# Designs tried in a protein design chat: VH-VL binders against q96il0. Part 173

Target 1, 167 residues: q96il0
Amino acid sequence: APERGAERRDTAPSGVSRFCPPRKSCHDWIGPPDKYSNLRPVHFYIPENESPLEQKLRKLRQETQEWNQQFWANQNLTFSKEKEEFIHSRLKTKGLGLRTESGQKATLNAEEMADFYKEFLSKNFQKHMYYNRDWYKRNFAITFFMGKVALERIWNKLKQKQKKRSN
Key: E = the ipSAE of ESMFold2; O = the ipSAE of OpenDDE; V2 = 0.75 times the mean of E and O plus 0.25 times the DockQ between their complexes.

## First folded at step 5 (VH-VL)

Design o4 (framework fv_ebrasodebart; at its last look DockQ between E and O 0.45; V2 from the best seeds 0.68)
Fold by OpenDDE, look of step 5:
Structure o4 (fold): chain C 167 residues (1-167), chain A 121 residues (1-121), chain B 108 residues (1-108)
Amino acid sequence: as target 1 above (167 residues)
Amino acid sequence: QIQLVQSGAEVKKPGASVKVSCKASGYTFSNYYISWVRQAPGQGLEWMGWISGFSGDTNYAQKLQGRVTMTTDTSTSTAYMELRSLRSDDTAVYYCARGIPYDQSKGFDYWGQGTLVTVSS
Amino acid sequence: QAVLTQPPSVSVSPGQTASITCSGDKLGSKYAYWYQQKPGQSPVLVMYQDTRRPSGIPERFSASNSGNTATLTISGTQAMDEADYYCQTWDDSTGYEVFGGGTKLTVL
């Protein structure tokens, strides 16, 4: 009985880059570009004495990274798939094969591809609009919390200096 | 596993308010939208509105403007839908659903079990 | 407001191909989504972005979008496929989600 090859369901891997930074790293690490999203994942450092504000900032950054990875992975997959389907459909309509006589992948001309791009952009316009909106909101929130954390650190340093002067 | 679990059935009088909850699990709540969809008995699906799990931004169907309020609690990963000034024609099964068609391009990929709201005199 | 029009009912014999249409203005410039709903159950996404099939949905389900008409096709229709089917899209002007009126598929 021939072993039916388990068609690897291209489950978009849960984009946690398997990149494991060295255990002794006291810094954020940037991994190689993800193969689906083409975004470089960041491994966020967790300090031993992480404050509640620092934790909130880290979580927000992690969630935002996950959000970005998922969005672009899906967008790139959608684009590639629809592009291929468009090319195949147009070639079929023209009575052309998927391969040229020279064995090369048949392509469409720039004008034909312009129609694809126009259609694709139209279909994805709202998606991009909401993505951009949410992107700004997320980055604003991150920046805001970065400011809060910075102020907290300054305050803590000042308190420590005062305590050292009093002793 | 991704799940949306809704609150139980409600019976209300005309003019009253109802608040339905939808607890999400198995995913990062803040990275998705929640939509609310209702279905009157023997009728089709009616979109009510959506809310962002991140920002709390909302968009309500025009028909429900002023009567519907959607909220989220990110700490509990729970979405809420409140409908006020209830009428007999608000009798329906109310669904929460994850996503919007333009959110990560997957449509409403997960649904709650539905909450029956009955408005009777 | 965008309106999606579906036939109220479609009947098919077991093993035959069912086709459900969804027509709407400018649907060709938007993605179509399809949901299956069985009696007393929540809707289930069966097709997304015109032609894409979610994991767990049988291969007999397919969809296409041509012009202002989206079509859900069920090849080799089975008794278990008897359900209400809804198409869905969005309205660009309002950001509203829009459902079709639904189609009852009966397997005779």
Scores: ipSAE 0.783, ipTM 0.887, lowest interface PAE 0.6, mean pLDDT 90
Fold by ESMFold2, look of step 5:
Structure o4 (fold): chain C 167 residues (1-167), chain A 121 residues (1-121), chain B 108 residues (1-108)
Amino acid sequence: as target 1 above (167 residues)
Amino acid sequence: QIQLVQSGAEVKKPGASVKVSCKASGYTFSNYYISWVRQAPGQGLEWMGWISGFSGDTNYAQKLQGRVTMTTDTSTSTAYMELRSLRSDDTAVYYCARGIPYDQSKGFDYWGQGTLVTVSS
Amino acid sequence: QAVLTQPPSVSVSPGQTASITCSGDKLGSKYAYWYQQKPGQSPVLVMYQDTRRPSGIPERFSASNSGNTATLTISGTQAMDEADYYCQTWDDSTGYEVFGGGTKLTVL
């Protein structure tokens, strides 16, 4: 089945969060977007002294990655099953076998397959609209906690700077 | 193992309110919605509304708008349904079920055991 | 609002094929789901996304969805299949979940 929709950016393997934190040595990292390489799966960094806010952000990102992976796994399975059922049904109606004489799976021409693609997209349109809506809500929450973590880090650095000057 | 465990049966008088709990386990609570579905004695299933385990956003059946409030507590993976201004025709078994609007999953694949709410004088 | 209509009851003899229909406006343009409910029990999903069977549901259960009608079919019907059956879909505009009125299957 085709890869999931317009949100694909040739990044790390499917299921990872699309929200990337700033590049710093102690942050988790997803691989660069490249569909021609075997970049490693994203690993969420857990610092030794993770703050409560940092922990909440990491868990939110982990749960969102799981949610996203589950959506596309389910959608890909649905697409594959319905495509196969459509092809088999149309071949049966035409009195053709499921395999050619060479043993390859029989298929339909482009005009015949267009009916399937149109029907599948229409049937699943609202599902994808709700997926996008929930994705934006999750992204807003992640961005909010990213901001809180950033302010916490700035405040800790300023606190450390003032302590050094007073000593 | 995925489970939805509901609070126990309740007996209420007309005009009172009831709050039913639904504790989820075995899955990531924030990644699903909880729907509430009720069934009056000898009758069919009636959808009441859903709540997002992530955002707490709700959608209530029009018939119940203004009388129902659904909430979640993500720290305990628990959903709540409160029905106010109870009437005798609110006597039913109340179910929670996990799902997602427009079926992002396998429909309502897991249901709570049900909570009988009896409204009588 | 979307409405799903089911016959109130269906009776079959053991070993025969039972068919339970569910009618709704353009139901075939959405996915249909089927739930079985035995007395004193919670509903149990028996078919999802029109034709797919969950793990643990016997192969004698099948379903279809086309046009305005979804159909649950039980071949070789057994006494244990005696239950209430509900179809379900959604309303596109509101996001409401919609159940049919239910069908009591009796195995004589």
Scores: ipSAE 0.738, ipTM 0.877, lowest interface PAE 0.7, mean pLDDT 84
ESMFold2 (binder alone), look of step 5: mean pLDDT 93; pTM 0.950

Design o5 (framework fv_ebrasodebart; at its last look DockQ between E and O 0.51; V2 from the best seeds 0.69)
Fold by ESMFold2, look of step 5:
Structure o5 (fold): chain C 167 residues (1-167), chain A 119 residues (1-119), chain B 108 residues (1-108)
Amino acid sequence: as target 1 above (167 residues)
Amino acid sequence: QIQLVQSGAEVKKPGASVKVSCKASGYTFSNYYISWVRQAPGQGLEWMGWISGFSGDTNYAQKLQGRVTMTTDTSTSTAYMELRSLRSDDTAVYYCARDVSYGEEFDYWGQGTLVTVSS
Amino acid sequence: QAVLTQPPSVSVSPGQTASITCSGDKLGSKYAYWYQQKPGQSPVLVMYQDTKRPSGIPERFSASNSGNTATLTISGTQAMDEADYYCQTWDDSTGYEVFGGGTKLTVL
């Protein structure tokens, strides 16, 4: 179960499913879940006076969000398609129809479905291992630059206080 | 559109080294790996290794360990493959390919770079 | 290390169905990928993850992977399909990518 990357985690839903960031926002915003990845995208604010370091951090966060959403969108689609193919293939092998007498989609029991989950995890093991490793590397880099930006902002505030005292 | 453009053909003597470049465009370079694959004249495809566009982590084919170095320059979206101590059986077309799923899938390929090793 | 075995050549008449096999130990427990290479050109991905077709690849291309064998199938084969075809997977023990030896498809 890989964790959601560089995006802000939901602590609790705000109760607004149609949330849109204000057009004049001065902060990053978290949007509704993406249809394909089921992750909530961050809408990044670009301030007028963004420093080179702040720009580097924002770009790193944007690229990481893109990477993470694409990974899970692809994996969710692959999982759904392969699950359906597995069910249909096993029903055909058992000589059963794809629909029950009532017209509903035929399914497999839990023991049979366990085979699918095992096969899917096995086929995707290396991909998820490298995803997890890259996720940690990306989050380490983001945290490192967040610290550098925080120090830069403290330094600039101290310089501003020095100017204020010189008035 | 997604494109991988490689450096031009090279002729080398045995014992020299070669460095092939692969400039990527049309996608976020840091979000993908680059694999290098070579093909000797009249032969099949041989995987050489991959490099991460984000971290620069590499994985090299055992046959080439110690002779190959792969690097990236994220600011130019360019991958490099250097092969040292060249010998005549290194004569091949060298391809870079965008590596979608950590070595599983090569969805876009460069045009290839012919490296000829002869006296 | 894993080895993927392909027939060196396959010949088919135009309009017929071509079938190119790729055999490897436990291949069905992994994803198989297929590449087409025309003379003097770079390889092109034509099937991925066993059965999936990239955008822009004609519907006459299909594939399967079960047991130790993956199969690329080209129905209604056309002269433009004449090329070398490579299967590919990975080796679980080394993590290396493995290509088959290639199959030359000839359309007569």
Scores: ipSAE 0.714, ipTM 0.864, lowest interface PAE 1.0, mean pLDDT 86
Fold by OpenDDE, look of step 5:
Structure o5 (fold): chain C 167 residues (1-167), chain A 119 residues (1-119), chain B 108 residues (1-108)
Amino acid sequence: as target 1 above (167 residues)
Amino acid sequence: QIQLVQSGAEVKKPGASVKVSCKASGYTFSNYYISWVRQAPGQGLEWMGWISGFSGDTNYAQKLQGRVTMTTDTSTSTAYMELRSLRSDDTAVYYCARDVSYGEEFDYWGQGTLVTVSS
Amino acid sequence: QAVLTQPPSVSVSPGQTASITCSGDKLGSKYAYWYQQKPGQSPVLVMYQDTKRPSGIPERFSASNSGNTATLTISGTQAMDEADYYCQTWDDSTGYEVFGGGTKLTVL
């Protein structure tokens, strides 16, 4: 009896497309949209003389990216699965097959799908509220650290200019 | 591997405070919430509150408001729950759990910490 | 505050199907989650988002949510399935997590 392969939970593979930027890039690289999250991954550049503040900013950006990728990958998978289940359930209730006479996947009309969307949004309301809240907080924090890094860089440039004038 | 490791059992007197730790590993701590759940002997699960690993924002059960404080140390990936003004009815096993979907499911649990409040 | 009601106990013979219900006025509009707890152990997530099964949970575990009732179903119940089962949801007005009272499943 063939061992029916355990349906691996499609844990959204952390298949961040390992778009390896060219080794010599001094800039952040944006990859193609991820197949699950539909978000474009960013490969963050690491400067040779990264300050502790720059490192903290980079880490925050990386963690925020991972957070976003995971959230949307899971949300899109959930949405797709529940949508399919809803369609199948409704078609079955109507006594309709999963395929049309033309061999196409049977679909529900816009009104029936509106019920699905309403229910889906209702069930995911809390998740979306907390996501939005955290999204704003993360972006605010990132912006704040960007400002600090900018000020640090200005200060370091001024110190270097003063040292060159004194020699 | 994802793990939550809690501090050891505590024995306290009424009116004292207890602070339980929960060290997280195997995942990005700041990307999740930690919920605290307690269970009195022979009783069901009682949600106490959650804390954000990112912002440190908290939401406490109404019953425990004013007596409970949840904190995090992101540098050590550790969550803390402090319960003050302990009573005999606070005798329970206290669990930390990783909250995956902003308070929806708890996919990983600590081993639990027994807190005994006795005269 | 949302309240989830579970039967205090359910008994089933080995190989039979066990059904544990969880009733709540908001379960029709919210996800249900299920936890298994064996004596002296931490709870384990067995079902999430009404019908989804975590990796490592046997296929004999399934769940549904219809109206104001979530149901955990264990097909071909085994002795190892004897445990306390808790349903859980959230309260949208407070953001609180809410557990059911728990159901003791006995395999006779």
Scores: ipSAE 0.782, ipTM 0.892, lowest interface PAE 0.6, mean pLDDT 91
ESMFold2 (binder alone), look of step 5: mean pLDDT 92; pTM 0.940

Design o6 (framework fv_ebrasodebart; at its last look DockQ between E and O 0.38; V2 from the best seeds 0.67)
Fold by ESMFold2, look of step 5:
Structure o6 (fold): chain C 167 residues (1-167), chain A 120 residues (1-120), chain B 108 residues (1-108)
Amino acid sequence: as target 1 above (167 residues)
Amino acid sequence: QIQLVQSGAEVKKPGASVKVSCKASGYTFTNYYISWVRQAPGQGLEWMGWISGFSGDTNYAQKLQGRVTMTTDTSTSTAYMELRSLRSDDTAVYYCARDQPYLSEGMDVWGQGTLVTVSS
Amino acid sequence: QAVLTQPPSVSVSPGQTASITCSGDNLGSKYAYWYQQKPGQSPVLVMYQDTRRPSGIPERFSASNSGNTATLTISGTQAMDEADYYCQTWDDSTGYEVFGGGTKLTVL
């Protein structure tokens, strides 16, 4: 199942790169999925001449990734543990929870599980509402600073036309 | 080590304001909320509100709407709570606590508390 | 607005099991949290998300939440467990966080 908000931040190139622009990271690197969050981390390049705006953008992206990975790691753990607890409780109520099948765990079918899914969604609705709101606010901020960095690059190109032509 | 360190005790007259600070260290401040909780002498815990370390969004307890303002300074990882129009029943220990309600982990780190005394 | 009701006090003999209840309308449809506060100290989170225990909290602390009642259970109660205990949840309509009135646990 797809993780909410996953991969929407991982549009950077990975692997071999032909181009390394000055004053920009040479490239960010996308790692394998994290064991707990199931999200692919981005490893951000830190150029030596990073401007204050570029640093702020990079830190914002790093903090947002950390925040997002924390959320999904917690949700995945909570879902897994509560699902198991629900199944065991319902099997015990049916007189099956204390009975061990050789090499196999008893489960509930999708109809029997419907109460769990409804209860889990209801219990976590407020949390997801705040997560969605905060996620949009973070992405707005990231987009805003990406625009400011782009304008800074344009200004520096215009200002440095004379300097780049002299050796 | 995650730590919240609060400003020192305050003595105020009725009608005045107080501003308590809460400096965070050991974690990414912008990824969490700060809740403020107060406790009058001999009484239980009363939630006052929270503020997002990222956006500065707030949620204030209804009883305190219009009298409380919470702010943050992300450059210093510091949260502030200002309570205006103080009354004698605002005498309490004021706590800040790290919170992340949408991660369901509760208030897992608390400041040492700040005694605010309101007396005529 | 949600209201959480706790007994004002609970007494237990050392080594026995203490049980502190927290009652609220449909509390089992939300997560419950528990805090311990010793005299002159800040509260400490001892249980979260109904049944979860933070690192550093002894395994003798456990909790449950079902129907209208959450329960904090301390097995093998020790003198150092003597404290005030608060349950906490949120109000669905406002998102406000709500504490119970507190329970003083006495170990006799």
Scores: ipSAE 0.673, ipTM 0.845, lowest interface PAE 1.2, mean pLDDT 85
Fold by OpenDDE, look of step 5:
Structure o6 (fold): chain C 167 residues (1-167), chain A 120 residues (1-120), chain B 108 residues (1-108)
Amino acid sequence: as target 1 above (167 residues)
Amino acid sequence: QIQLVQSGAEVKKPGASVKVSCKASGYTFTNYYISWVRQAPGQGLEWMGWISGFSGDTNYAQKLQGRVTMTTDTSTSTAYMELRSLRSDDTAVYYCARDQPYLSEGMDVWGQGTLVTVSS
Amino acid sequence: QAVLTQPPSVSVSPGQTASITCSGDNLGSKYAYWYQQKPGQSPVLVMYQDTRRPSGIPERFSASNSGNTATLTISGTQAMDEADYYCQTWDDSTGYEVFGGGTKLTVL
């Protein structure tokens, strides 16, 4: 009897894309889409003379990226799993096999799938409300810190120009 | 390793306040919530409220409104729960737990618990 | 406020299947979670999102949600499974987390 391979439960890996940007890059790098979240990871550049404010902004962006990757990876896995379970349960109830006579995966009609989507959205409504709320707050915070960093950079440039005029 | 470490046991008089700490480690503190749950001796679990590690937003159980305050220190990855106007029926083990309402994965990591005894 | 009802106790012989129910209004439209608590220990998440098992939880633990009832099933129950079990969900109107009253599982 062939040992049915233990289906490795794909725990949503904390998919830090192994995309290593070139060491000499002075810019943020965008990786390929993650296989679970379908989001493109960003590798944030760290300047040699990073200010405390720039560091805070970078950390906030990194944490927010991780948060988004986790959310969408979880959402996609949950959706795929529950969809498959729903299809299997409905096919079983109908006395239908998981495969058609042509060997294709048996599918449900659009009306039956509408019931799945309604149920899925209902169960995940609270999850989406928390996500949306925090998404706005995070993006607002990022934008605010981006503005502060921009002002700091302007101020530093002005000070350097004044020092060059005094010498 | 992901863990929550709580402060030690407390003995308080009626009418006093207690502040319990919960230090998080091994994960990004700001990406999760901390829920507080208490358990009176020989009783079930009672949810007290949660706090966002990112925004500091709170949601308190109606029964505890006005008496409970939850706070976070993101620099130390520590959550705090203060309960005021203590009564004898507040005698319980208090737990902090990592909560994930945006992932729907439940309270997956728990602190060791803090016994708070309220006695005259 | 959502209320979750559990049986106060369930008894099972070693190697038999234990079943713990949790009933609540509109529970079928929400996710159910299950926690195990042994005497003098913190609760441990054993099931999430109705049917999902955390890493490190034995395969003998399973759960389902049908209508207004969530069910935790422990197949081949062992002496080490003796504990209090709590179901949990949320209230949509308040965002409160809601626990069941707990079920004491005794392995006889």
Scores: ipSAE 0.865, ipTM 0.937, lowest interface PAE 0.6, mean pLDDT 92
ESMFold2 (binder alone), look of step 5: mean pLDDT 93; pTM 0.952

Design o7 (framework fv_ebrasodebart; at its last look DockQ between E and O 0.44; V2 from the best seeds 0.66)
Fold by OpenDDE, look of step 5:
Structure o7 (fold): chain C 167 residues (1-167), chain A 121 residues (1-121), chain B 108 residues (1-108)
Amino acid sequence: as target 1 above (167 residues)
Amino acid sequence: QIQLVQSGAEVKKPGASVKVSCKASGYTFTNYYISWVRQAPGQGLEWMGWISGFSGDTNYAQKLQGRVTMTTDTSTSTAYMELRSLRSDDTAVYYCARESRPYVGDNFDPWGQGTLVTVSS
Amino acid sequence: QAVLTQPPSVSVSPGQTASITCSGDNLGSKYAYWYQQKPGQSPVLVMYQDTRRPSGIPERFSASNSGNTATLTISGTQAMDEADYYCQTWDDSTGYEVFGGGTKLTVL
């Protein structure tokens, strides 16, 4: 009985970019654009003496990156699929084939495509609204924690200088 | 595996409050919303509200305004739904469900196993 | 508030095609979602974003959206497909989620 190859359902790969930065890197690394989201993944550096605030900031950045990667990967796939379905449906309704006589992929005109874009934007309006809202909230939180970490680092440097002056 | 596990069945008197828990696992809790849906015996699904796993922002169904409170504990990846001033018509199975906002579809997937809340005199 | 209307029941013979409709104002400008619920079980997502099928859902399940009507189609209906089916969308003005009244599918 031939092993029916399990068609790997294109589950949007969990967008952890396989980009492995060099082990000795003391900096955040930016990977190439992800093929689905078109976003460049960031590999966050983990300091040996990471403070609880630094850890919280790093986790928040990682979760936000994952959130962004998943959103745009799914949005791009949805857009591409619905666009193709729309074109096929319209061509079929017109009694046109998917290919022209010259063998080129049949396309719709700009006016017909405008209808697709309007519909797509309408259907995705709420999604985009919530995305934008959450995007601002996440970035605000990240910025806030960046400020806290900066203050913590300044305070620690001041304490170290005082200790060196007392000895 | 992505799972939502709810607290056990509750029996309450009219006027009492009930708090149902929903523990999430297998995904980043803060990246999703949790919706609560109830179903009275032999009735359809009724949406109660949602809560953001990130911000804790909530949106409650108008019918339940003032009586329902949704909360999250991000440290335990747990959502809570409290319903106050219980009535006999609040007898239902209560479900938590992951809502895929702003990801692909505003669908509910997965669902918790449900929690039966019985309000009896 | 948006209201989704479903037929209360649909009956089909085994192997035949079942169609369940969901109608609502401006549903054509939104995505429709479909859930299957068997007695004593939690709802299960069977279709999302009008026409998309989740992993693990049989190919006999399909959906379409035309105008203000979403349709769930089950080809080659089996006894195991007997369940309640709910459509769902959202209300843009309130951000509320909206369920249809549900349709009981009976396989005779």
Scores: ipSAE 0.812, ipTM 0.905, lowest interface PAE 0.6, mean pLDDT 91
Fold by ESMFold2, look of step 5:
Structure o7 (fold): chain C 167 residues (1-167), chain A 121 residues (1-121), chain B 108 residues (1-108)
Amino acid sequence: as target 1 above (167 residues)
Amino acid sequence: QIQLVQSGAEVKKPGASVKVSCKASGYTFTNYYISWVRQAPGQGLEWMGWISGFSGDTNYAQKLQGRVTMTTDTSTSTAYMELRSLRSDDTAVYYCARESRPYVGDNFDPWGQGTLVTVSS
Amino acid sequence: QAVLTQPPSVSVSPGQTASITCSGDNLGSKYAYWYQQKPGQSPVLVMYQDTRRPSGIPERFSASNSGNTATLTISGTQAMDEADYYCQTWDDSTGYEVFGGGTKLTVL
């Protein structure tokens, strides 16, 4: 078994890299972008004495992240495949090849691509509408539980001060 | 393995109600919608409605509005469909099916095994 | 509410190409999905998002969707393909999922 955990150290130039000791994360940390969703996952810190309320909040955040990652992975794949098919179909109609003289993939100009973007948005409108609605509901729930955890932590600090002042 | 396991067959009289359960396993229940679909003997598939695993929000088919109630129990990862004021033409196999993606408006995968509800007088 | 219309039955000889249609207003502006149901079994997804085939579905299954009509095509039809087939889409004004009436494919 290795002495260090599998936790990756990010070296992003923007200075957003965070470091936690292997095996015991002391903070949430942000991993590299997922290949399919383009979203950076959060790897959540689990304290040894996590309260039931803190656990509920963490699970809600984890479930929402999974949900969001899966939505965008699916939409990005669908978008990419349909865009490629649209371009190929339009080029074939014009009698053009799929590659330029230099061997790069042929493309359409912005005016030609506007039809694709309109069609894609129309076909996927319902999915995005319910995604947005569900995202706001999830965001509200997360914010609500973050507030409850904050109050729990304040209360615990007040209890600790009360014990220190006892006779 | 992602599974939907439904409650057993039921025999009911006209005017009664039935509540079919659908226990989910192998995935994050709160991230997906569950639809209910019924199929009368020898007939096609009829969508009844969906319910969100996260919010409990529902959308019921117009034909069934007022007679159907869908609920969830997130602690047991179970969806329920209750159909009231049963008639003989409600005799059908009732399926639960998960949206294959963590959003509504796509395809259904997986399906439960089905629950036969027989309404006879 | 969107309505999807399918022929009640289609018959085909083994090895021939079967074609099952699904008609609905502006169906080509939406995604169409196809399910196979064998007797006593739950439906199984065989085509999704108009033209795409799930892993494990034979390449002889293909589909298209344009205008008002989606079509499921089975080339080299085999006896095991004998089943009921349903198309499905969604109605973005109501949020309803909509199934076609179903088509019984018979392989003679």
Scores: ipSAE 0.655, ipTM 0.842, lowest interface PAE 1.3, mean pLDDT 86
ESMFold2 (binder alone), look of step 5: mean pLDDT 92; pTM 0.940

